# Designs tried in a protein design chat: VHH binders against o75319. Part 30

Target 1, 181 residues: o75319
Amino acid sequence: GNHIPERWKDYLPVGQRMPGTRFIAFKVPLQKSFEKKLAPEECFSPLDLFNKIREQNEELGLIIDLTYTQRYYKPEDLPETVPYLKIFTVGHQVPDDETIFKFKHAVNGFLKENKDNDKLIGVHCTHGLNRTGYLICRYLIDVEGVRPDDAIELFNRCRGHCLERQNYIEDLQNGPIRKNW

## First folded at step 1 (VHH)

Design e2p (framework vhh_etentamig_d1)
Fold by ESMFold2-Fast, scan of step 1:
Formats: C-alpha cells, structure tokens, sequence
Structure e2p (fold): chain B 181 residues (1-181), chain A 119 residues (1-119)
C-alpha cells in the first residue's frame, strides 16, 4: 500500500550538509500518489527534495536509499544525472557488517570519482534518522577517525533531530571498528 | 491509546511448531503495516517479519524465510505468526509491533511472549 510512513510528518524533510564532509541526510521523498493523504505544506516529493537542496546552494551527486521497500518512490522519479543506490536495510536492528561494507564502498567510490567537485552524498531511510545517522556516523568513525560522540553530535545538529535508537547509539560509542576493504 | 497483546509462546522441541497471536486495539488496525520482532537472551532486537496493511505483501528475515508465515485478520484486529521447523536459535521473547517492516517503533510494541526451543 501507499499509506504515509509512521511518524514521517514528525521530521524535517532535509537537514543541512555536515561540515567537513560530503553528507546530507533527509527523510524519504514520497511520490505523487501519496499527496492525497497530505496537506500541501506536508508534501515532500523527489522534486521537492532537489528544490530544497538547491535552496541551500548545494548539489546532489549520489542518493543512497536505505529503506527496505520500493513503494515510496521509484529511481525513475529522480533526475537521470544523479546516481541512485539501493541498500536494503531493515529498521530497528543495527545494520550488519555486509550492509556497513556496502555503504562504505559506495561512499569511497563516490569520493574517488568526485575529487574535482563539491557534490553531496544524499542518504535517507524512512525518517532520515536512525539507519541514516548510524551509517553516516559509522563511516566517520571507522574511515575518517572521528570520535563517536563528535560524529553523533555533528549528525544530530545538521539533521535537526537526534538519533533515537539506543542500540544504534551504543554500537557507535562502544562497538567494534568494522575493517575497511 | 495503542495496545498490543501477544500470546501463544511456550516451550517447544526443536523441529516443532508454535502459532503466535497479537490482539491490537487503540488504532485503526487495517491502516497500518505490522511486524514481529524478537529479542534473544543477551542480544539486541531482531526484526523477524512484516505484513502490509491489506495483507497483500509479506516480508521475512533471511533467518526465518521458508519456516515462518505472517498473516493478519483485519476483521478481528489480530496479527499472527506461524512458526514451523523451530530451532534452538529461535529462542527469544517475541513482540508484536505497529509499523513498517523497514522502521519499527518500540513505543508501539506489546509486552512480548516467550518462545523457548529446547530438548
């Protein structure tokens, strides 16, 4: 079905770029079929996403979709010039090592191909919060050597909402470093 | 207020079967996806299975695919989990959860029902 995701309206559509990184986080865009269930000011389509990014004087170079579903929007709803990557990630539980490695590989590949520009990596799950925040922070900690508390604080500030899942926070603070490829 | 009441857990031998039920109240049941989540002793929570609002789409964790079947009866506001070919590693407290299989909310989980798989 096309019901609005639980609590989706509670979150800001798009955060701000995380300074010192190429990351920007947002909640899942919803295709036009969902708009019958939304007030005009609540709408956040793929088009709305790109408009909001432009309003911040930023440009997307990659979208990583962490949702475990394809019902919210289709890759075809995005500009052909922006690569789209799907990493099926179940909510509630800490992402497994395979998922973490896929995310790191995608980010590293983007950065290598985009050395000569300042385009952003857009990351989202349903709310752009728990899975999104976990994987971005995990990357910053494991690859960039950022202290866990600093990574979490940076994400929370820029997203405009704090990571909610205690098991995610616990893993970031005290869990093992996952080796890079 | 949202209320979820699980039942059907118990002690079962390896290879056995159990059917869990979850009675839902306090919200329009047929407007929401539902999930089963389990938590084994000493481990974090693990999503097990999810079902769309209509029952037309079902989803399973790889660890239970082919053994477990999720279903719902919207006329009775009830969610079910049929568990077959049970293994020792299926031992956990099983929780009914209101919400998407791709994002689960602990605030809308029930009290849980214990499933112990042991000889």
Amino acid sequence: as target 1 above (181 residues)
Amino acid sequence: EVQLLESGGGLVQPGGSLRLSCAASGFTFDDYAMSWVRQAPGKGPEWVSGISYSGGDTYYADSVKGRFTISRDNSKNTLYLQMNSLRAEDTAVYYCAKGEYDDLYSDYRGQGTLVTVSS
Scores: ipSAE 0.044, ipTM 0.380, lowest interface PAE 4.5, mean pLDDT 88

Design e2q (framework vhh_etentamig_d1)
Fold by OpenDDE, second read of step 2:
Structure e2q (fold): chain B 181 residues (1-181), chain A 119 residues (1-119)
Amino acid sequence: as target 1 above (181 residues)
Amino acid sequence: EVQLLESGGGLVQPGGSLRLSCAASGFTFDDYAMSWVRQAPGKGPEWVSGISYSGGDTYYADSVKGRFTISRDNSKNTLYLQMNSLRAEDTAVYYCAAQWEDYSGFDYRGQGTLVTVSS
């Protein structure tokens, strides 16, 4: 059967828009079948995601899913009007250059096509924290020229939780810039 | 009751080889991705290797890439770690861990087996 990810309940379901960007981070929404294992107030479905975004007076224009599974929810659970992109990203280790490039390419493509609106890029992994935070920060550092510590601080503040993995933090702070092409 | 029982640890000389095993029970083994993590004396835990639920994908930390090989036999509910070209810095307690196919955390973890690499 379905399994609630470890520590999933400990994280805020949705962060805040990162000022000066189009990014918003959230934890993985869980499809209806998981509700049997959750208290009502713990439930966070794809529908709940969109409701919470709307409560912030925002609108999602793209969802980037970094989880390394397809068991949590289906793209069909999302509105057809919001494109869904899967980038399988393994935890525990720093994403490789290919993964980083895929993420950057997706973000840049979205921004190019969405200059006439203010829709957000929603990014999530399981907890919407480590993998999510690394790739968002990597983008801000490599593409936008943001200082690493500023990027990390901005993400942490807006997500409501701090990046936890030291190898991610170290790579962001002291690692090389990755190719943008 | 969920159990992950590691075995195969021991003392080995640098350059030597060792094969760890992890016997799983009490849960549907083939529904979970599996990992090896290790903790050296005085250091924090380090992720070593992972394998998808089907065994189709394997992953390694840079520190062990090319030396270690992870595998699994779902018919036996067993996870393996073949460790070759062992180094002193590989000395640690090695833990078997299970996650729901996401590598974002561990739902279950064993008690560990000690690997000591010393001349």
Scores: ipSAE 0.056, ipTM 0.503, lowest interface PAE 2.6, mean pLDDT 92
Fold by ESMFold2-Fast, scan of step 1:
Structure e2q (fold): chain B 181 residues (1-181), chain A 119 residues (1-119)
Amino acid sequence: as target 1 above (181 residues)
Amino acid sequence: EVQLLESGGGLVQPGGSLRLSCAASGFTFDDYAMSWVRQAPGKGPEWVSGISYSGGDTYYADSVKGRFTISRDNSKNTLYLQMNSLRAEDTAVYYCAAQWEDYSGFDYRGQGTLVTVSS
């Protein structure tokens, strides 16, 4: 189907850069075929994403797509100059250790290769909230030693929406540190 | 018309095996990641397993890791779930689903096939 994801319109398209990090979170962009179901002010295409990031005086160097589909947009809809990485994640469940490892490896590789610039890692799932916020916070806690509540507060503030799934929040606050990166 | 038609369910004894199939039509099957979702009596839906659109990546719930194997044949528009070492707690209606998300559930879902594991 070509339906708009449930509650997708309820969320801000793109958040602010998370200070002290290279992360920026956003909801999934929707390709042109979805625009017939949207008012002009509701449209958020891949091109709209890049325009909004430029308006913040930021530049994307990597997009990490956490959705379990490619029907919302195709990698070909993105500028050829911006790398795209797909990490398939299912909703409802806390991402497993292998998924967490893949995310950490991608982030660390980007940072090593981009130490001479200030380009951002853009991360999204369907709403840019639960899976996105979990993996970003997990990275900050496990790799950068940020306190769990501080990581969550920083993400919530910069995304403009609070993490909603209690199982994700509980894992971040009380779960084990994953040292498999 | 989008259709997902599950088959292969039935009654099996503990420790037995079953192979579920899902025939897809009415959409471009190889554009979608596919999942198996189950619902046991009196419980909500539980995601069981997923496979990427190409078949290159597979994912499993902890409850089924090492026992179940998901696969797909894009040339036949068919999704499979090989279930080994079945347990009473695997008793559920199994649904084939195109895409499973936190809020929307699935884009497409079949009518399900019943798997009963009992002595």
Scores: ipSAE 0.046, ipTM 0.426, lowest interface PAE 4.9, mean pLDDT 88

Design e2r (framework vhh_etentamig_d1)
Fold by OpenDDE, second read of step 2:
Structure e2r (fold): chain B 181 residues (1-181), chain A 120 residues (1-120)
Amino acid sequence: as target 1 above (181 residues)
Amino acid sequence: EVQLLESGGGLVQPGGSLRLSCAASGFTFDDYAMSWVRQAPGKGPEWVSGISYSGGDTYYADSVKGRFTISRDNSKNTLYLQMNSLRAEDTAVYYCAKVYDDEGSYLDYRGQGTLVTVSS
């Protein structure tokens, strides 16, 4: 059905661009059928996503969807000009190496193909926080060589919420570097 | 109302195989990822395997990787778990779970579960 995800209302709909990167994180937008269960000010649709991004004077070039389900919105709800990539990512547990690799590969591919613009990589899970934050930080750490604490701080600051899952934080801080190929 | 009905459990010898099924109803099955979880006697619940809504992606706990295979038939609203090379430590009640995309929560195992006993 179209029940609102737990605690979904508690999170800012869209973060800020992470300085020095092309990443922006946001919570899952909900298709119109969810609106009847929300106050007007709580609504956050795919259209609202793009509007909010535009308000930041930014443009999305890619959406990476980490959610488990397709019930929230359909790729067809997005502009055709913005590629949509689904990477099914298990929650609660640290993403496996394959998932991490898929994410890195997607990001690297995008960056390679979009050197001539400044379009953003929009990443979301349900809340756009834990899975989203882990994978973004994992990329920054493994690929960009960013210090783990710096990556986490940057993400938290820009998302407007802090990573909550201790196992994610611990893995980022002390876990091994994952393969990039 | 969401309903999940597990079946296929039973007694098997070590090295044996079983195939579990879960019949789902009360929700749009192909909109949701599904999982198997198990609970052994005296232990807490353990996540076993997950599958995306489309079936395109599958995930396994390290303890069952290479031995278990999760699959689904969305036309039949059915989830499956093929269990091969069963071990004594696989003994547990197995539950079918509907995954809510709330940080990957596995809160919805509304089935009665099916008992798998691996013993010589």
Scores: ipSAE 0.050, ipTM 0.476, lowest interface PAE 2.8, mean pLDDT 92
Fold by ESMFold2-Fast, scan of step 1:
Structure e2r (fold): chain B 181 residues (1-181), chain A 120 residues (1-120)
Amino acid sequence: as target 1 above (181 residues)
Amino acid sequence: EVQLLESGGGLVQPGGSLRLSCAASGFTFDDYAMSWVRQAPGKGPEWVSGISYSGGDTYYADSVKGRFTISRDNSKNTLYLQMNSLRAEDTAVYYCAKVYDDEGSYLDYRGQGTLVTVSS
């Protein structure tokens, strides 16, 4: 299919770096074949992503793609200098423990390998909001010891949109800490 | 045009097994994640299982985990669902779905469905 995602146009393309972390969240980039369905100001290709990150005086060191599809863009559309990791997540449910573990492992590995630079971990799902916000907040709560409400507020502020799914918010606020293992 | 054709349903006793198939055409099958969704009479659709484009990652609803196995053969454009230890509550029309990953739905296309009845 070549349809743009529902409500994709409603969301800001790229958030701001989350202060005190290496995270930046954004919505899914759309490869050139989608541009015929978009006004020029609505376009957000992989190239546009990197231009917007550069405009914030930031640099990506890793992209974590949480979408359940590859139809929107392919890893080959990204600069070969930026590692790409796919973690398939379904859109309706809180990510399972195995998915949470994979995300934490990838983040921890990146941080160990990038101690001597300030490169960012870019995280996206379709809208860069619910699955993206959940996993980033889950990492901050479980690994960094951030209070759930503080993690959610930080994500919402930097993304420019509030987490929408109540089951995700409830799990972050009241769910068990996942010990990665 | 996208076409999905499910088969393999039927009447089976509790504890029995069935294997569902979905023949896909009209799109590049190995570019898409696929799912199985079921709908019992009088109920809304329930997502059952999903598989990545390569078959390397599989996902299951808690209600079927350990009993059902999703697989695919990209050379034949075919999706499978092996259903073991069937229960009366598994009775439903089963649909093959091309995954459309957006905030409202990860189901792009559904086929005509295949009826599974688990009854003594």
Scores: ipSAE 0.046, ipTM 0.410, lowest interface PAE 4.5, mean pLDDT 88

Design e2s (framework vhh_etentamig_d1)
Fold by ESMFold2-Fast, scan of step 1:
Order: structure tokens, then C-alpha cells, then sequence
Structure e2s (fold): chain B 181 residues (1-181), chain A 119 residues (1-119)
């Protein structure tokens, strides 16, 4: 359907690259069929995403789509040269171990294949905040050994919005490390 | 208008089985991922299981993994939840939901179907 996601307009389209990592977070791009409900300055299409990344002197090498729907845009709306990965995640609950494993595997695979370039892993859910921030921080904590509070602060600063879900924050700070998942 | 009609709940003894159904209308069913969400008496809603728009990927809460199976029939616009090895803790109203927003979670529109697990 053509319903704009609730509160989608409240968030910055794209954050900044997270220094020391290959991650950049953004809200879901909306295909052209949504434009009738948006002012020109509110539009954020797949094309707009790539333009904003380029404006930061960055280049996307992978998009990980964490939304639980295909209605916002299609993989065909993205450049053929940029891999697209769909990982279905349910909102409000901490992602399960299988989802965490899929995310870690995708990131590790990308980094292995892109050792000789500086291309970014773009991660988004609907708002590019809670599910997105959780999985990026979970990766940094479990794989990179970053302290939980440091990972959260880095994400919040670079996204331009703070993680909002207390259960996600609590799991990052006090939850178990997921070594295999 | 999105309409979701859950059915199949009832009273069952511990260790028993039930199959829930959700009839969907008012939207293109095979364009949306679907989920089951439950709410136990006096508790908040808990996500139970999810399935991708094609049925190719399924996800489960740790509390139900290995006991519940989610499936869908896109030709019939119907979502299913096969519940085996039921426990007293599974007692709840079960809701069929589609997801399209992070902030309100599952898009729960129906009255749900009550599952009571009791000897």
C-alpha cells in the first residue's frame, strides 16, 4: 500500500558513516508511488539515498533491508551494482538469535569480499533507528569487542537520533554475547 | 479496509495441539509479511512467530521454537499457526497481524482468538 510509515517524516533520511566501521544507517527509502503524499523536500527515494551518500563522499557496497515488508521499494529500484539483502525483522522485540546470526554473516561476508575498498554497508529498517541500531551495535559488541555504551553512543551520534526502545538498550548493555548467532 | 479474522482457539489440555487460522481481506495478502502476536491475561503483547510474504522464511520466539509452525496459503489469503506441545504459559488471545510500521508494532485489527491451556 501507499501509506507513509508512521513518524517516518520525523527522522533524518541518512546518518553519517560510523567512524572506525563500514556502517551507515538510514530510514527506508520510498518508491515514486509515495511522492503524491510528500512535499518535494520530504521525498526520499532510492535515488535520493544514493545522492545523499555520494554527497558525503561515500559509496554503498551493500544494502541490508530489515523491514518486514516489501511495499516501500523493490530491489529493482536500486542500482544493479549494489547487492541487496533482505532480513525480515519484527518490530518491538529484540531480534532473535537466528536474525542476529544472519546479520553477522552478511556483514562478515561483505567485509571479506571488500578488504581492498572502502565501500559502506547501508542498514535500514522503517525509521533506521531501533532494529537498525540494535543489529549494528550487537555486531560491534559481539564481533568487534566494542563496549556496549560506546557502541550505542557512536550509533546515536552518527544516526542523529537516539535509540528509543529500552528493551533493545537493556539487551545491548546487559544481554549475553551471541557468538554463533 | 484491512480486515483480519482469527479462528481456531479453544480449551486444550497441556501437551495438546491446536491450529489457528487467520482470514485476510482488504489488502494484497502476498505483498505483506505476516505475524502471530499473543497477549496473556494481565500482560503486554508478545510476538510469537513471523513469515515472509512468500512463505520462504519463518521466524519464532524462543518460547515457542520447535513447538509452533507458522505457514500461509497465499491463494486463499490465509495465515496459519500450528501449535503443538501446548503449555499453561501459552494461554493468551492470539492475534493475526501484518507489519508496516516500527512504532506500533504488528498491525492488529481483529478481535483475536482465545487459547486456554488448562487441565
Amino acid sequence: as target 1 above (181 residues)
Amino acid sequence: EVQLLESGGGLVQPGGSLRLSCAASGFTFDDYAMSWVRQAPGKGPEWVSGISYSGGDTYYADSVKGRFTISRDNSKNTLYLQMNSLRAEDTAVYYCAKFDSEYYGPDVRGQGTLVTVSS
Scores: ipSAE 0.013, ipTM 0.272, lowest interface PAE 7.9, mean pLDDT 86

Design e2t (framework vhh_etentamig_d1)
Fold by ESMFold2-Fast, scan of step 1:
Structure e2t (fold): chain B 181 residues (1-181), chain A 120 residues (1-120)
Amino acid sequence: as target 1 above (181 residues)
Amino acid sequence: EVQLLESGGGLVQPGGSLRLSCAASGFTFDDYAMSWVRQAPGKGPEWVSGISYSGGDTYYADSVKGRFTISRDNSKNTLYLQMNSLRAEDTAVYYCATSDYYEDRGFDYRGQGTLVTVSS
């Protein structure tokens, strides 16, 4: 299906870099075929993504795509020099341990290989909010020892939107630390 | 125009079984994830089960897991829900819904519903 994702227009395209981390969150970019359904000011293509990040004086070193679909854009729509990683993550459910492990492994690997630069890890799902915010916060809590409420507040402030799913928030605040790194 | 038509509901005794069907038209059925949603008397809608566009992945609410089985036949544009070991608390109107369960979206469209009553 070539339809605009539900509520996609309600969210800011891209957030701010999360200070003290290498993370930046954004909503899913939409390839050119979606633009006929959007006003010019609503368009957010892969090219628009890189332009907006450059406008913040930042540079992407990795994109992690958490959507459970490949209909929104193709990896080929991204610059060849920026690695793309797909982690199929189903919506509505708290991500399972395997998904959390894959995310942590990818982040740790990027940081190890990029010690000598300040490139960012771009993370998105459809809205760049629930799955995206959960996995970023889970990483900060489990790996970096950030307090759950501090991680959530940091994400909410930098994304410009608050995590919406109560089951995700509950798991972050009261759930166990995942040790499957 | 998306149209969904549910059937197969009825009165059954506790422990009984029913098979619900949903006939879909007005869209490319095999492009969409589908869901079953129910609404019990005096309650809001409750998501019951979901299935991927291909039928390769299925999902269930904890309350029905192990008792209900969702399936689809893309050649017939039909969604099914096999309900076993029915309980009084399963009494509800059951709706077929288009859903992008893989994304963070809710129900796109639902049909008129089919009533399931579980009582002795």
Scores: ipSAE 0.016, ipTM 0.230, lowest interface PAE 5.7, mean pLDDT 86

Design e2u (framework vhh_etentamig_d1)
Fold by ESMFold2-Fast, scan of step 1:
Structure e2u (fold): chain B 181 residues (1-181), chain A 120 residues (1-120)
Amino acid sequence: as target 1 above (181 residues)
Amino acid sequence: EVQLLESGGGLVQPGGSLRLSCAASGFTFDDYAMSWVRQAPGKGPEWVSGISYSGGDTYYADSVKGRFTISRDNSKNTLYLQMNSLRAEDTAVYYCAKNYDEYGSWFDPRGQGTLVTVSS
């Protein structure tokens, strides 16, 4: 499978840093084997990811990969200096409490260990939108006390695309706060 | 197109062991992460274990961690699940699943499954 993910080309590669946070969201980088199916301007490799982050005068300190697959790129394709965390999430389903807890724990640990710098937490799923947006917004709502609509608006604006899955939006707006740290 | 054939299930006593196999065809096996999913009668599917396309990374549900081992042989297009220290609650039909773009292929088993019954 060198098949490019459905609609992957429709999304901006990298969003903007979310102001007041350490989060930046992006779509999944694709390793070199996918480039035969892409025009040069469509390519978004792991190297391209780091170049685009640098162009924004930002630096990644952690990548959280929410995809339920390893076919898109390998951790070895990333710089050794940037920690990589895999959290398996299935598309279309609101992440369960265990997954939410793992995400919160990783973010809290990073923030505690990176008080003396301004490095970012990069979060992606396949499109960098639904699972990515859900977990980032869930963190902002549950941990930082942000109003659900404000968290969603901030994510949408910075990502450059709106959350699409109604079940994810509904859970963020009306679901219970998960206090599992 | 995608064809998955599970085998190796059977009746086993608590504490026993079984090895499940899944023969895959109709796709480039070594390009895809694979999973084992089980379903007990009247219950929804439960993800059990996953393995990266190279076999370098493995993942397990807490209920099976330390007891089950997932592995693959890309030269044979075959996925395995070694099940040790089996418990009554492991009784289920076991399915293998291809994680195409991670959008629910494992919630829609393409194979017939293989029945594992743990009973005294």
Scores: ipSAE 0.019, ipTM 0.286, lowest interface PAE 5.8, mean pLDDT 86

Design e3 (framework vhh_etentamig_d1)
Fold by ESMFold2-Fast, scan of step 1:
Structure e3 (fold): chain B 181 residues (1-181), chain A 120 residues (1-120)
Amino acid sequence: as target 1 above (181 residues)
Amino acid sequence: EVQLLESGGGLVQPGGSLRLSCAASGFTFSRYAMSWVRQAPGKGPEWVSGISGYGGSTYYADSVKGRFTISRDNSKNTLYLQMNSLRAEDTAVYYCAKRYYGSGSYFDYRGQGTLVTVSS
């Protein structure tokens, strides 16, 4: 299927880099087969993603794809020079500890291997909002010691859309810190 | 109002030691990662060291690893940098920075800085 994800057009394609971090969030890119169902100004392919990142004078060093599908685009649609990591996550439910650990491990590994550059970690789910915002904020809170409300405010401001899922927000604000060995 | 006040800088000979302190106020200190950033004469800012809000994770620039130790006392809202085996290239103004945004290359300077001069 070439069906556009529900409400996908309602979201900005790419947010801004979150200052003081290596994170940038965006909605899922759609491969060229979807373009016949989109106006030119609505198109957001993998190529469009990289063009928009360059327009911000930024460079992607890693893409973390949180969707539970491969139908929107394929890893081979990305430049071979940019690593791609798939972490399958189901929407609506707070990501489990294994998913949180995998995300933290990938981020920490990227940062360790990219000390000498300023390349970004691009994170997306379908809308680049709830699962994406949760995992980025969870990393900032648990690993970097950022206050939950500050992490959420920073993400909302830079993404250009506020986290919508109350269960995700409540977990970030009041939930336990996930300790990983 | 976020306030960061650095102290402990001064003139020291090569091979000497200094301990820098940063008194923090205006935010919940224990919930934020903190960093030391320095700026040498005629150069841009260089990140030196970072510590998580709980103090459990520390990291260092390769140029200072093994010589400098970052620590914090959350009961006193104070950040420290113990500097040993100082070299002429360590000469800089040292800033205490709140890493409000978490991990990353960007650092926001909220302190006035303290000058460290390593010279004979």
Scores: ipSAE 0.006, ipTM 0.127, lowest interface PAE 14.7, mean pLDDT 84

Design e3b (framework vhh_etentamig_d1)
Fold by ESMFold2-Fast, scan of step 1:
Structure e3b (fold): chain B 181 residues (1-181), chain A 119 residues (1-119)
Amino acid sequence: as target 1 above (181 residues)
Amino acid sequence: EVQLLESGGGLVQPGGSLRLSCAASGFTFSRYAMSWVRQAPGKGPEWVSGISGYGGSTYYADSVKGRFTISRDNSKNTLYLQMNSLRAEDTAVYYCAKGLRYSSPFDYRGQGTLVTVSS
């Protein structure tokens, strides 16, 4: 369908880089075919994403797409020079341990390969909020040793919107540390 | 490192047959379950079929059961999908995926291959 995702217009297109990390979060970009349903100031295409990142004097080195669909844009809509990783994650449920492992492995691999630059890992789901915020915070808590409340506060501030899913917040604050097995 | 290359798609008439292939590299193919997933125009991804790495266990979505057959050749690192009695609703881009379901941590898929069932 060519339908705009529910509440997509309610969220800022792209947040700010999370200081002390390589993460930046944003909502799903929408390919050109969606623009007939949007005012010019509401458009957020893959091109618009890269323009907004450049406006912040940042550069993307990896995009991790957490949506459970390919209807919003295709990897071919992105510059060939930016790696794209799809991790299909179901909304509403806390991501399973296997999904968490996949995310951690991708992040660790990027950081190892990009020691000599300051390129960012861009992470998005549909709104760039719940699945996105959960996996970024889970990484910071489990791998970097950040306190859960500090990770959540940092994400909320930089994204410009607060995590909404109570089960995600509860798991981050009180759930077990996930190991890479 | 992990690469999956699908092939075999094309235009076929209703009732026809087509065989898809997926060449895998960058991991120990025989140790992982593999899946075929499709995405029809305007719809989300639909898991179609899966096969175990070591055993002869195969799994099918109800929409394709009895018509499609998944198989693998571990010596060639290749996954196959034999599609028989094709219907218009089978029209989709078909993707090879590492693991049994999309939520698997080993869920890498390739560029896909387009299957169009039309007269």
Scores: ipSAE 0.000, ipTM 0.068, lowest interface PAE 24.3, mean pLDDT 85

Design e3c (framework vhh_etentamig_d1)
Fold by ESMFold2-Fast, scan of step 1:
Structure e3c (fold): chain B 181 residues (1-181), chain A 118 residues (1-118)
Amino acid sequence: as target 1 above (181 residues)
Amino acid sequence: EVQLLESGGGLVQPGGSLRLSCAASGFTFSRYAMSWVRQAPGKGPEWVSGISGYGGSTYYADSVKGRFTISRDNSKNTLYLQMNSLRAEDTAVYYCARKGYYTSLDYRGQGTLVTVSS
């Protein structure tokens, strides 16, 4: 359907690059068919995403889509030059180890292939907040050795919204480190 | 081209201090965790200290905890190691290294010699 996700309008479209990393987080872009239900200033299409990132003097090299649906936009709506990876994640529960490992593998592969450029890894779920923030912070903690509270603070500041799900925050702060890849 | 250039090594007496510097170029310095590694004569490499890209997290080998401090200045693309209470066992060539995502280190400088001797 053409139903706008709950609370989608409440969130900033795109955060800022997280300093010291290649990550940028954003809410799900909505394809052209959703624009009939949006005011012009509320629109955030795939085209709008790339325009907003260019306005920050940044460039996307990979999009990781964490939503459990394909209804919001299609990979074909993205520029042909930008790789797209779908990792289906269910909201509300902490992502399982297989999901975490898929995310880490994708990030590590991108960084290895992009050593000589400054392109970003764009990560989104529906709001670009809970699943997105969890996986980015989990990567920083497990792979980069960042302290959990520092990772969460960095994400919250750059996204412009704080992680909301207490079970995600608790897992990041007190949960086990998953293996470094 | 990734380049790491260490400086600040020298001869120092036991109990003394030295500050090592590493000038980085050819990559976006703030986006990489950095490490100091040392190699004593006749021994293999030993990891000494690490720091996250934004500088908020630091890590130390047990042999140097409380004596060494790692820091960075991302505006100058420079990594530092402040070494206090130096011991004869700290004698080594000290290497600046960039943390790799599939290995502990992917690039290393040419090193700077630190000799602790009376």
Scores: ipSAE 0.000, ipTM 0.131, lowest interface PAE 17.2, mean pLDDT 86

Design e3d (framework vhh_etentamig_d1)
Fold by ESMFold2-Fast, scan of step 1:
Structure e3d (fold): chain B 181 residues (1-181), chain A 118 residues (1-118)
Amino acid sequence: as target 1 above (181 residues)
Amino acid sequence: EVQLLESGGGLVQPGGSLRLSCAASGFTFSRYAMSWVRQAPGKGPEWVSGISGYGGSTYYADSVKGRFTISRDNSKNTLYLQMNSLRAEDTAVYYCAKWRGYSYPDHRGQGTLVTVSS
């Protein structure tokens, strides 16, 4: 069958809600066809994702998928009641301004439409770490005015893993604010 | 109708303690992360502390870490802020609010004034 993404097993499936925000980060869920290569405690399907979110007394209102592939799971594997947004984001390089704009627009739209509830924005890439952490932190810095080191520390603590890519960290700390007019 | 009512403010000496309360109604309190925000005279609002809906996670601004403790009682729909080792720079109107972001929240109460002076 399909091969497990490199290092996928090295990361916790789901982090904690990032306090003061509507964000929760997780690694990519893997559909049933991947389970033959996983021990029961390693399985993390779309269903497992929703079970783990519910265990935290939280509810997803949007999933933003930052992977540059559709092979891990299909939107149809998610409950019909939870909107799914795909933003194709290339790994390794800092996301471009168009990708950052799309992410900010999606988050702002969700928050405006969901001001009367506390539903979460679930964000993932393959590991739920570098692309995911970058875009969440970029949003907090640019839109919410959070200090870069505070945004990074908050993400690292809640995800349970530290951002690994030095170019992403450097851009968050010293890069320009991306404005949306 | 969302309602938040803060209480417990007052005049206190430097080094003293004070406990603030916020009574919430009009929404399912246990489903919302809550925050304390303060505004000192002539300054913009400053986020002080936050707590998750279930109360398992608490967070603090660097200026209050180790001195303030946030807590909640979901059975009473009440949020608390225990303030110890108070300083003159803690003088502000304190507001409770739903914690939706680090920007100043829309739904806040009337506030409670805390004055730290000799």
Scores: ipSAE 0.006, ipTM 0.207, lowest interface PAE 11.6, mean pLDDT 86

